VH-VL binders against Prolyl 4-hydroxylase subunit alpha (phyA). Designs and how they scored, part 11

Target 1, 225 residues: Prolyl 4-hydroxylase subunit alpha (phyA), of Dictyostelium discoideum (Social amoeba) (q86kr9)
Amino acid sequence: KIFNKESLNQLEKKGYLIIDNFLNDLNKINLIYDESYNQFKENKLIEAGMNKGTDKWKDKSIRGDYIQWIHRDSNSRIQDKDLSSTIRNINYLLDKLDLIKNEFDNVIPNFNSIKTQTQLAVYLNGGRYIKHRDSFYSSESLTISRRITMIYYVNKDWKKGDGGELRLYTNNPNNTNQKELKQTEEFIDIEPIADRLLIFLSPFLEHEVLQCNFEPRIAITTWIY
Key: E = the ipSAE of ESMFold2; O = the ipSAE of OpenDDE; V2 = 0.75 times the mean of E and O plus 0.25 times the DockQ between their complexes.

## First folded at step 1 (VH-VL)

Design rm7 (framework fv_ramucirumab; at its last look DockQ between E and O 0.05; V2 from the best seeds 0.00; counts 0 for: pae E 12.0 > 2, placed apart)
Fold by ESMFold2-Fast, scan of step 1:
Structure rm7 (fold): chain C 225 residues (1-225), chain A 120 residues (1-120), chain B 107 residues (1-107)
Amino acid sequence: as target 1 above (225 residues)
Amino acid sequence: EVQLVQSGGGLVKPGGSLRLSCAASGFTFSSYSMNWVRQAPGKGLEWVSSISSSSSYIYYADSVKGRFTISRDNAKNSLYLQMNSLRAEDTAVYYCARHYWGYKDAFDIWGQGTMVTVSS
Amino acid sequence: DIQMTQSPSSVSASIGDRVTITCRASQDISSWLGWYQQKPGKAPKLLIYAASSLQSGVPSRFSGSGSGTYFTLTISSLQAEDFAVYFCQQANSFPPTFGGGTKVDIK
């Protein structure tokens, strides 16, 4: 159980929660790093700024990461046996994130999670991602959308000055006005250090990835719908 | 083969208008962002405008903003540049170019160029 | 806007010579730099993308190197068809900007 009364209160009051030493297992963290970087080295990730096959502009001035979608079956297991053999420790991490999803279903009234999506992202030196939201906020639409963002970092040896911080704009989590969300300038910079899990409310908190002065910057993100 | 074929251009007086066209073939035009890049006689290259694959995102160089309009017709595999309120400093060869985002992030296919001369 | 400064503005060389052209960015552009070749009366042609990746069909005598703010294009053994103007271009930050060009002339 990772959520107690204090953790739930932080999510309610601030819209985000930072958990350091999430796995608290150096060997496991190193294996997740190795698996993530090997996926990149074996050309399993595609550049997120690629325009081919999209209806929207994709631009490195907007985002400069390489991404891989990790699909899991109905039992929250890795779909592909060959993929599963190469990302066993990423799969272990995703199982831990599924436990968090189950806790949300158990403790948050009417949460009723529908599905999850997971993305592995790698930024190279100079990469960044400008201010954005992971989800839309609107009661005019019945479309299923992301409600929770969970980002896990594995950047061992990150030090102050390396860049690549996630700048999280700390809006009121009950704010339903998109213009107010865009105008809020209060923020916190979250260092992308190894074994840090960041959880935040997807529709409410604008965020950006500041320019990286190191590579690879690795993050594994799971969204709960 | 993959190619861009340009047409339009010519001599116009200051304050005049001109429309350039660029016809694409050999690739899925609707999947790529397109750009206009110009080159004044004896000078370097200057990016002018870009348009996303869906036309949802359009950008202009500050020097042409408010005077030039980029557009595309994906059904006709064609890119356009409408140039209004032309000035002497707009005199250049205008190239249409495909922008390959992603692993290249470069202008990988270019049209042959169209000369635009603005003079009295 | 990011300014791209290219040097030299011109170089005179003989067939078989090694030619090096330099490009400097006013800000860090990581590896997002391309090199283009332009022959008289022709459109530019992409030679190198992502600082060091050779475009398909481009001869191996062309190579690119560098990252951050300092980049070089090298022609290891100049051929007759290589006499042209060469431009660098940054793709890291909007708007895309080009260097002033380097003219490679025959001696």
Scores: ipSAE 0.000, ipTM 0.422, lowest interface PAE 16.5, mean pLDDT 82
Fold by ESMFold2, look of step 8:
Structure rm7 (fold): chain C 225 residues (1-225), chain A 120 residues (1-120), chain B 107 residues (1-107)
Amino acid sequence: as target 1 above (225 residues)
Amino acid sequence: EVQLVQSGGGLVKPGGSLRLSCAASGFTFSSYSMNWVRQAPGKGLEWVSSISSSSSYIYYADSVKGRFTISRDNAKNSLYLQMNSLRAEDTAVYYCARHYWGYKDAFDIWGQGTMVTVSS
Amino acid sequence: DIQMTQSPSSVSASIGDRVTITCRASQDISSWLGWYQQKPGKAPKLLIYAASSLQSGVPSRFSGSGSGTYFTLTISSLQAEDFAVYFCQQANSFPPTFGGGTKVDIK
C-alpha cells in the first residue's frame, strides 16, 4: 500500500513520489537485474526511437536506450511464450506494480485505469535521453493516454559520479504579474539506485536521463492508461 | 552455416510489383532486427527498410514509403520485402542484412543479393 | 540525414603497403561507425564495428580509429585479397547512412 494522506498530498502537490526499498528483497533485485541485462546481451532489445509522423527516428544524441516491450494478458501471464521463462522475476515485479494500479483505482475517484504498458530500458556508457514528456493531454480522448509513469531501477552499486540520474522538472512559477514573467526551471535529480520506484504524473512532468558514465543503466517502466 | 539466402528478384515494368524473400539459417532469427539495403549499378549503398525482432518497429526510407512493405515470419525464419508501384530508380541489387543492435550496432551478416530491374 | 564523406575515392597500392582510408561524418556520431569491405559482385562484409572493434574472423592487419566526425581504416600490410571497395557506415542516428566508398586497386 503506497497511499496514505501524506503520499497522496505529495502526488497531487508535486506530481511525483519516490519509494525506496520497494521490493526489499536482495535476491529478487539481483534476479531482476540479471534477467534485464541478459535480454540486452542476447540482443532482444531494440534501439528506442522518436516518433516522426508514422515512423520512428533513431538518434542516439536524443535518446540512447535500448528497449523491449513486455506484454501481459489479463491473468498476468507474459504473452510471448519464448520470453516468459526468461523474465519470471521481472513478471513478479510487474505483479507488485499492478497492486499500485489497483490502489489508484480504489483511492482516486473515477480513475478507472484501462491498461498498462511495460518497457525494459537499458542504457550503455555515454547514453542519455534529452528532456521529454511521456504523454500529452488530449481533449478528444483522455482514456487512451498515459496518465501515470512508474519507473523501477535495479542498478546495483550505483555511486555518485556515475551519471544516469533522472532529472525531473518540477514547475514552480512565482510571478504574480505578467510584466516580468520569470522563466524558472525547477528540477530534482533522482539517482537510479537499485530498488527505487519513481511514480509521476505522465502528462505534467518533463524529465531527462543525464549522460551515463557506467553501464548498464537498467530501468523498468510501467505506464498506467 | 550462418547464412541469409535471397530470392524473388527479376525484371519488372514500371508500376509493377515484386516480392523479395530472405531465408535465414544457422542463428536465432527471432532475436535480430533485419534490414533491406540496396545498391544501384555502379553506386553506393542505400538503406531501404528495417524491422525489429518482434515487428514492433518498422522503418522505411522516404524514397520507398507507401510503396514497399517489410515483413517477417519468425516461425519460418524468413524476411520479406513487398515492392509495389516500382520505378526506374528502384533498379538495384537488394541485400537483406542482419542488424546487431547491441554493442556492435552493425550489419554483421548479409545475404548474397538479388537484382531488381525496373524497365519498360 | 548524416552524410558520410570518404576519401580518397580510390587508391593504387602495392602488396605490403600501408593503406589508410578516411571517413568524415556531417555531425558528431561518437564512435558509432562501421567499416565494410565489398568485392565485385559480392555482398559487403563487416570488418570493424564501433569505430575500432575488429569483427570476428577479420585479419588483424585491419584496424579502425576515430571518434566524433573523423575516422580512419588502416590496412597495415596490404594483401592480394584486400583489393576491394571499402565503405563506412554511421549507426548513431536513423537512418543508417554509408560513405561513397574507397576503391583499393593493385598498382
Scores: ipSAE 0.005, ipTM 0.491, lowest interface PAE 12.0, mean pLDDT 83
Fold by OpenDDE, look of step 8:
Structure rm7 (fold): chain C 225 residues (1-225), chain A 120 residues (1-120), chain B 107 residues (1-107)
Amino acid sequence: as target 1 above (225 residues)
Amino acid sequence: EVQLVQSGGGLVKPGGSLRLSCAASGFTFSSYSMNWVRQAPGKGLEWVSSISSSSSYIYYADSVKGRFTISRDNAKNSLYLQMNSLRAEDTAVYYCARHYWGYKDAFDIWGQGTMVTVSS
Amino acid sequence: DIQMTQSPSSVSASIGDRVTITCRASQDISSWLGWYQQKPGKAPKLLIYAASSLQSGVPSRFSGSGSGTYFTLTISSLQAEDFAVYFCQQANSFPPTFGGGTKVDIK
């Protein structure tokens, strides 16, 4: 089991959990980094945009990342390249994240996830993402919504001062129920260091990516629905 | 072989009831969300209902909400659709379909379909 | 609900022809789009998932592309067994919704 009672309590009360040395495999971390960067170099990522209904716009001052959606199926044939071969180690990571998802399904009553989404994101120097929420969730809603956000970092040489921290706006520490979590003005800055996995409740915690003073800043985000 | 085999359906008068069944084999049924999709004669496909692997999440199309009930028995590898207060517009071939979530997020396995005719 | 607009509603083509079908979503659905083939009296068959991933067992002449709100299914060289109705389907959110279908028939 990945989660103990304390971890689950942390997630429930604080709305987030940080796991360091998630893979604890330097070789895998390096390969994930290389694969991620290679996807970027091969122009497989696109500039992220903002959406409002059918309206779309790009503003790097608001959102400066390049993104690629990772759709899993190692046996699938992709139109342009064999993605499964080019991101084999990323897929390894995603397999591990699936174990986390499965554990949630087992340990959280009636969690019963319905799907996941994964996105590779790369920031360049000066890149940022303003405060936002990933999703809203209601148990009575017919709309599929993100419930859990998992962010894995592969920034091998990150040092304090390099920027690119995730500023996570935390909830009242006195909250004891996930459904009662609400946004506060308090926050923590999470360094995007290699092999760190951040897990947080998507409907409740706003976050932003602080301006990067290095490049590339690489993160792989998986949302559980 | 992965397959879904359907049963039930038939002719019923307006206001009547029918129960459809879908038997799964060849895969771990309890791990998958299941769906009903219908197709009126000569028309397109319309999603009807979904049920998550452990029945924790259930969804209905607005057109059938309050009249249809989706359920499953994982021990029997079976999916059901109880249809009450049937209307003429419910006339369609009904398909059960497996939702391969996460990886494909599509309906990758379908039953053979069952015809439901609502007529006076 | 997300509306899926499929075009054309029908197309007549010959064996060997390149056929392209379009699907538009009323809102951004990322790459959560599937394509299905349906032959008369049969259940739909999944061809493409995640906008561009070919389902196992599907011939390589089928391909999908697009993201956001605009998607295409292409049959590079139409074969006799490809005459059917094709549907797109968004998998981004509930309720799942389908395009109106495109009938590919023989010219």
Scores: ipSAE 0.005, ipTM 0.531, lowest interface PAE 10.5, mean pLDDT 86
ESMFold2 (binder alone), look of step 8: mean pLDDT 92; pTM 0.938

Design rm8 (framework fv_ramucirumab)
Fold by ESMFold2-Fast, scan of step 1:
Structure rm8 (fold): chain C 225 residues (1-225), chain A 120 residues (1-120), chain B 107 residues (1-107)
Amino acid sequence: as target 1 above (225 residues)
Amino acid sequence: EVQLVQSGGGLVKPGGSLRLSCAASGFTFSSYSMNWVRQAPGKGLEWVSSISSSSSYIYYADSVKGRFTISRDNAKNSLYLQMNSLRAEDTAVYYCARDLWFGEDAFDIWGQGTMVTVSS
Amino acid sequence: DIQMTQSPSSVSASIGDRVTITCRASQDISSWLGWYQQKPGKAPKLLIYAASSLQSGVPSRFSGSGSGTYFTLTISSLQAEDFAVYFCQQANSFPPTFGGGTKVDIK
């Protein structure tokens, strides 16, 4: 169970929540790491960019990660049968993240989650992602957008000075209004250490991935719509 | 409300020029990639051009490359299409359209369309 | 360019009918396919994105399925407001390309 009064207050007031030792299962974490890195080593990830689908228009000075979308059907089954056989432990993680989605539906009035989407991302040495938001707060119900970002890290040997921290911009006293937050120079750097789950409000918090001085930097992100 | 309002169409002779405008409201325009899509009378949809949120990446359909220029003014929440050396085959309704955010992109908000007629 | 082939080009149907439209891509586009509805004299309206995700405000009678090269749009019980032209669109590879459209007419 992730949510109690303290964690809900943290998410409401600050817009983010950090959960360390999320799975608390070293063998499972190692298997997720191996599956993730093997997807990359077998050229299953594509270079990320501002326009999807082609590699010709990428700019590594803006975004330097390699990504793989993991598609699951309405019954939470990985759609690609070959992929399903090779990422069983990633799928286990996604089932655990789906339980958090169910908790949002149960504890937050009128949350009514619509779907989730998952991305595996790998950064190499020198990789970064400049400041951005994952979503925009829409005042209309006509366009569905990401509401919650959940990032799970599996970097087992990360050390201070390795870089690749997620810098989250955090100073906004009006978070309780659930309107677009104005960004400030106040931030926190979230170390991408193994078995850490970061949850934040997608439309409200700008963030960036600082330059990596190690590789691979692996993160699995699930968005709730 | 989220909307795109277009202007600037008309009738021109072959070789002429027109500038189309698209005014955005109700969303953070500077955070979205924008597109122009056209439709010839009685025909299907053809993507014409796209521009990234910062104008760093600009793409054109082969049919318009070298003749059309897409641009945006994020301070004015406006998208433009400068059309030069117009040809009869450029006759179409032109739509501006917004991409959905990150990884699931489709054109979720469209302008009302602007008719461009090129004839002698 | 990726070619998008829609079938049928037109279909005549009655209110309450189940209507199915198919879209085939000449190359694997994963799930990067949207479906649009266009009524006479109006701009297209996004119905479905990522092959199967229903756009907010779109009636639940619309559904999308498929991945790779074969995709289907289904209208489970056709209503009067559904008589329109429907287009698929791939967003996986530059340039973005649309299907030729399927006109859904009154029988």
Scores: ipSAE 0.000, ipTM 0.447, lowest interface PAE 15.6, mean pLDDT 82

## First folded at step 4 (VH-VL)

Design a10 (from dr7 with heavy chain S101T; framework fv_diridavumab)
Fold by ESMFold2-Fast, scan of step 4:
Structure a10 (fold): chain C 225 residues (1-225), chain A 122 residues (1-122), chain B 111 residues (1-111)
Amino acid sequence: as target 1 above (225 residues)
Amino acid sequence: EVQLVESGAEVKKPGSSVKVSCKASGGTFSSYAISWVRQAPGQGPEWMGGIIPIFGTAKYAPKFQGRVTITADDFAGTVYMELSSLRSEDTAMYYCARGYTYGKYYYYMDVWGKGTTVTVSS
Amino acid sequence: QSVLTQPPSVSAAPGQKVTISCSGSSSNIGNNYVSWYQQLPGTAPKLLIYDNNKRPSGIPDRFSGSKSGTSATLGITGLQTGDEANYYCGTWDSSLSAYVVFGGGTKLTVL
């Protein structure tokens, strides 16, 4: 079980939680890595870009990753049958992340998760993603929005100096002075090491991916709505 | 230590709505649930509902479901309670109060605002 | 109307002991933690007891709580004139969607 008094309290107070040795199974981690990198090598990922209406823009100064969306139905089954046969170990990971979604539903009153959305991302040498948020808070929103971000890393042999850290900007949602609503420049750098799971509150924490000095940098992100 | 500062007294006509605010002062706010509890003159407290701002969730007592809306401004640390279709029996003192965390969000309230008087009269 | 039943009043002299009862059902007190609140005239309620028998920092040990079956009791020993107030029990009701419920209150008069 991921959430106990200490871990949930940390998420509530700091807005994020880091879990190392999440799967704690080197063979499984290696299989997830192989499946992820093979998707990239077989040209299944597209250069990430910005969409404005129906237009798609590519701007490597904003984000330089390659992405693949993995769609699962309400029964946690990958919708694309060809994909489901080639990423069985990634699907195993997603099943484990789904258990965390169930923990949120059980522990947080009226959390009532709506759906999940998953993205595989690969950065090459020189890739980065500038500061952004995954969503914005609104309890009255007519639009279904992301509430929780979970990022799983599979980068074997990452070492200091390789770059590609996720810089998470701490936010102070406890600020009760309107003049102090400015985002803090306080941050932590999260090394994208294998078997690390990062969980954070999507609307509250700005973050960026620092320039990579290695490749491939692989991350699998699941959002809870 | 944390203080909860509520907005000023309101006098409303029947059929209108009222929106009361609650702002944390002197401490942390986002890791707590905030409840709204009212008390009519000479009566006991009545829980209306609450919100856990960081998770975007609100919970309402059955009696008030459909008539009360509780929202939060996450950055300002302010929680709002809006009650619509006001009747004379809605005349009461309205308190905001801080709940616990981790699985006990609404079990008890340890810090209370001083209350906002809402009077509904023609 | 209140979901939890308390006696409307209780009285005792300074230095004496008093108990205030709170009666509910299996869907509230029977399966859930009980809290107690003190309310002085013209003030907001103040938490005295949470989780059946725990005291917040700053609450003297002459205030105590207990729970048995579908009933809870607040005990006050060494009564002081300043204890004259209304006292409310609270818990949550597990029926339907669960929600917080309070007793109707007990007025303590220190004679």
Scores: ipSAE 0.552, ipTM 0.770, lowest interface PAE 1.5, mean pLDDT 85

Design a11 (from dr7 with heavy chain S101H; framework fv_diridavumab)
Fold by ESMFold2-Fast, scan of step 4:
Structure a11 (fold): chain C 225 residues (1-225), chain A 122 residues (1-122), chain B 111 residues (1-111)
Amino acid sequence: as target 1 above (225 residues)
Amino acid sequence: EVQLVESGAEVKKPGSSVKVSCKASGGTFSSYAISWVRQAPGQGPEWMGGIIPIFGTAKYAPKFQGRVTITADDFAGTVYMELSSLRSEDTAMYYCARGYHYGKYYYYMDVWGKGTTVTVSS
Amino acid sequence: QSVLTQPPSVSAAPGQKVTISCSGSSSNIGNNYVSWYQQLPGTAPKLLIYDNNKRPSGIPDRFSGSKSGTSATLGITGLQTGDEANYYCGTWDSSLSAYVVFGGGTKLTVL
């Protein structure tokens, strides 16, 4: 069991965990890579951008990736039949991530996951994503917002110096007061290497994608609501 | 070392509501689960409910469902218990207590607050 | 009133051994872990035993727990005057919408 009691303990203690060799199947990893990159090459991904209210321009200085949403039905099947036949191995990955969701539902009282949402993201050379959170904490609305972020990397040729690391800010909000400006932010840089799964608490950990010096940088993110 | 600090004593009228807070203090702290347990004078403890703040999940004892709400603030630093429609029978000491056990989050509580006295009187 | 049954009181002399029972059903003690708490007058309960028989750091080995079927027992050996307190068992009850239940308590008097 790749996600177990110790995994959950680490998530609660640190707010995140890293699982290397998640699938531990080189052929499957290669197929997921091929499917992901082919979606991009066939222009199935749209440029992700941030609007500044009245500013209608997509600003690549904020977020430089291309994204595709992957929608699954209540039986965890990809809704688009044509897409389903072309990304079978991505779907296999998503089924494995569902096992982690099922573990949360099983062991955390009243977790009651509502849904998952998946995004395929591709960064080109020079791409980055500035510091952000995936959701915001509100105890009254937490059951309808993103609670868990799971990012799977499939960059099989990544090497040190290629950039594109995910910088995860690990400050404990219970121990850091917003008014204590003396505190230096603590972080770790997570290399986006193939078959690595990063899991973290969506409302609590800020993160950014550092500038890429390679392409394509591919990540598949699933959120649990 | 972790300790739980509860808000001060309350005197309330029947039909009103009371909201008690519980804040972790002392260095590095991870709140796995926080329970609210009350104890009426001369009686044993009674579990009201609890919350796992980092997952936003609350669980309530059937006796208190509809009257009790357990919440946490932004960043899960403080946990609150609000009890509405107060009756004289709600006069008790109210404790917050921390516990964690994988799959059994509320089985035992290892760190307790000192308690908040709530008195309901006309 | 209580789902878990404890004797209301026990008494013994310093240096003696005492046992406090806690009786439940298959939906609580029979299928779940049992904890024990000591409560001195005017204080919050203190965890003595968790997971049926484990002691937290700082709890002396003269306190012990056991579970058999639908009953649990707290044992205290070498009784000291400072042990005079109320003792409560606790567990999880799956039949009552899966919530925590406590015993009615046992007052230990050290004579």
Scores: ipSAE 0.522, ipTM 0.756, lowest interface PAE 1.7, mean pLDDT 84

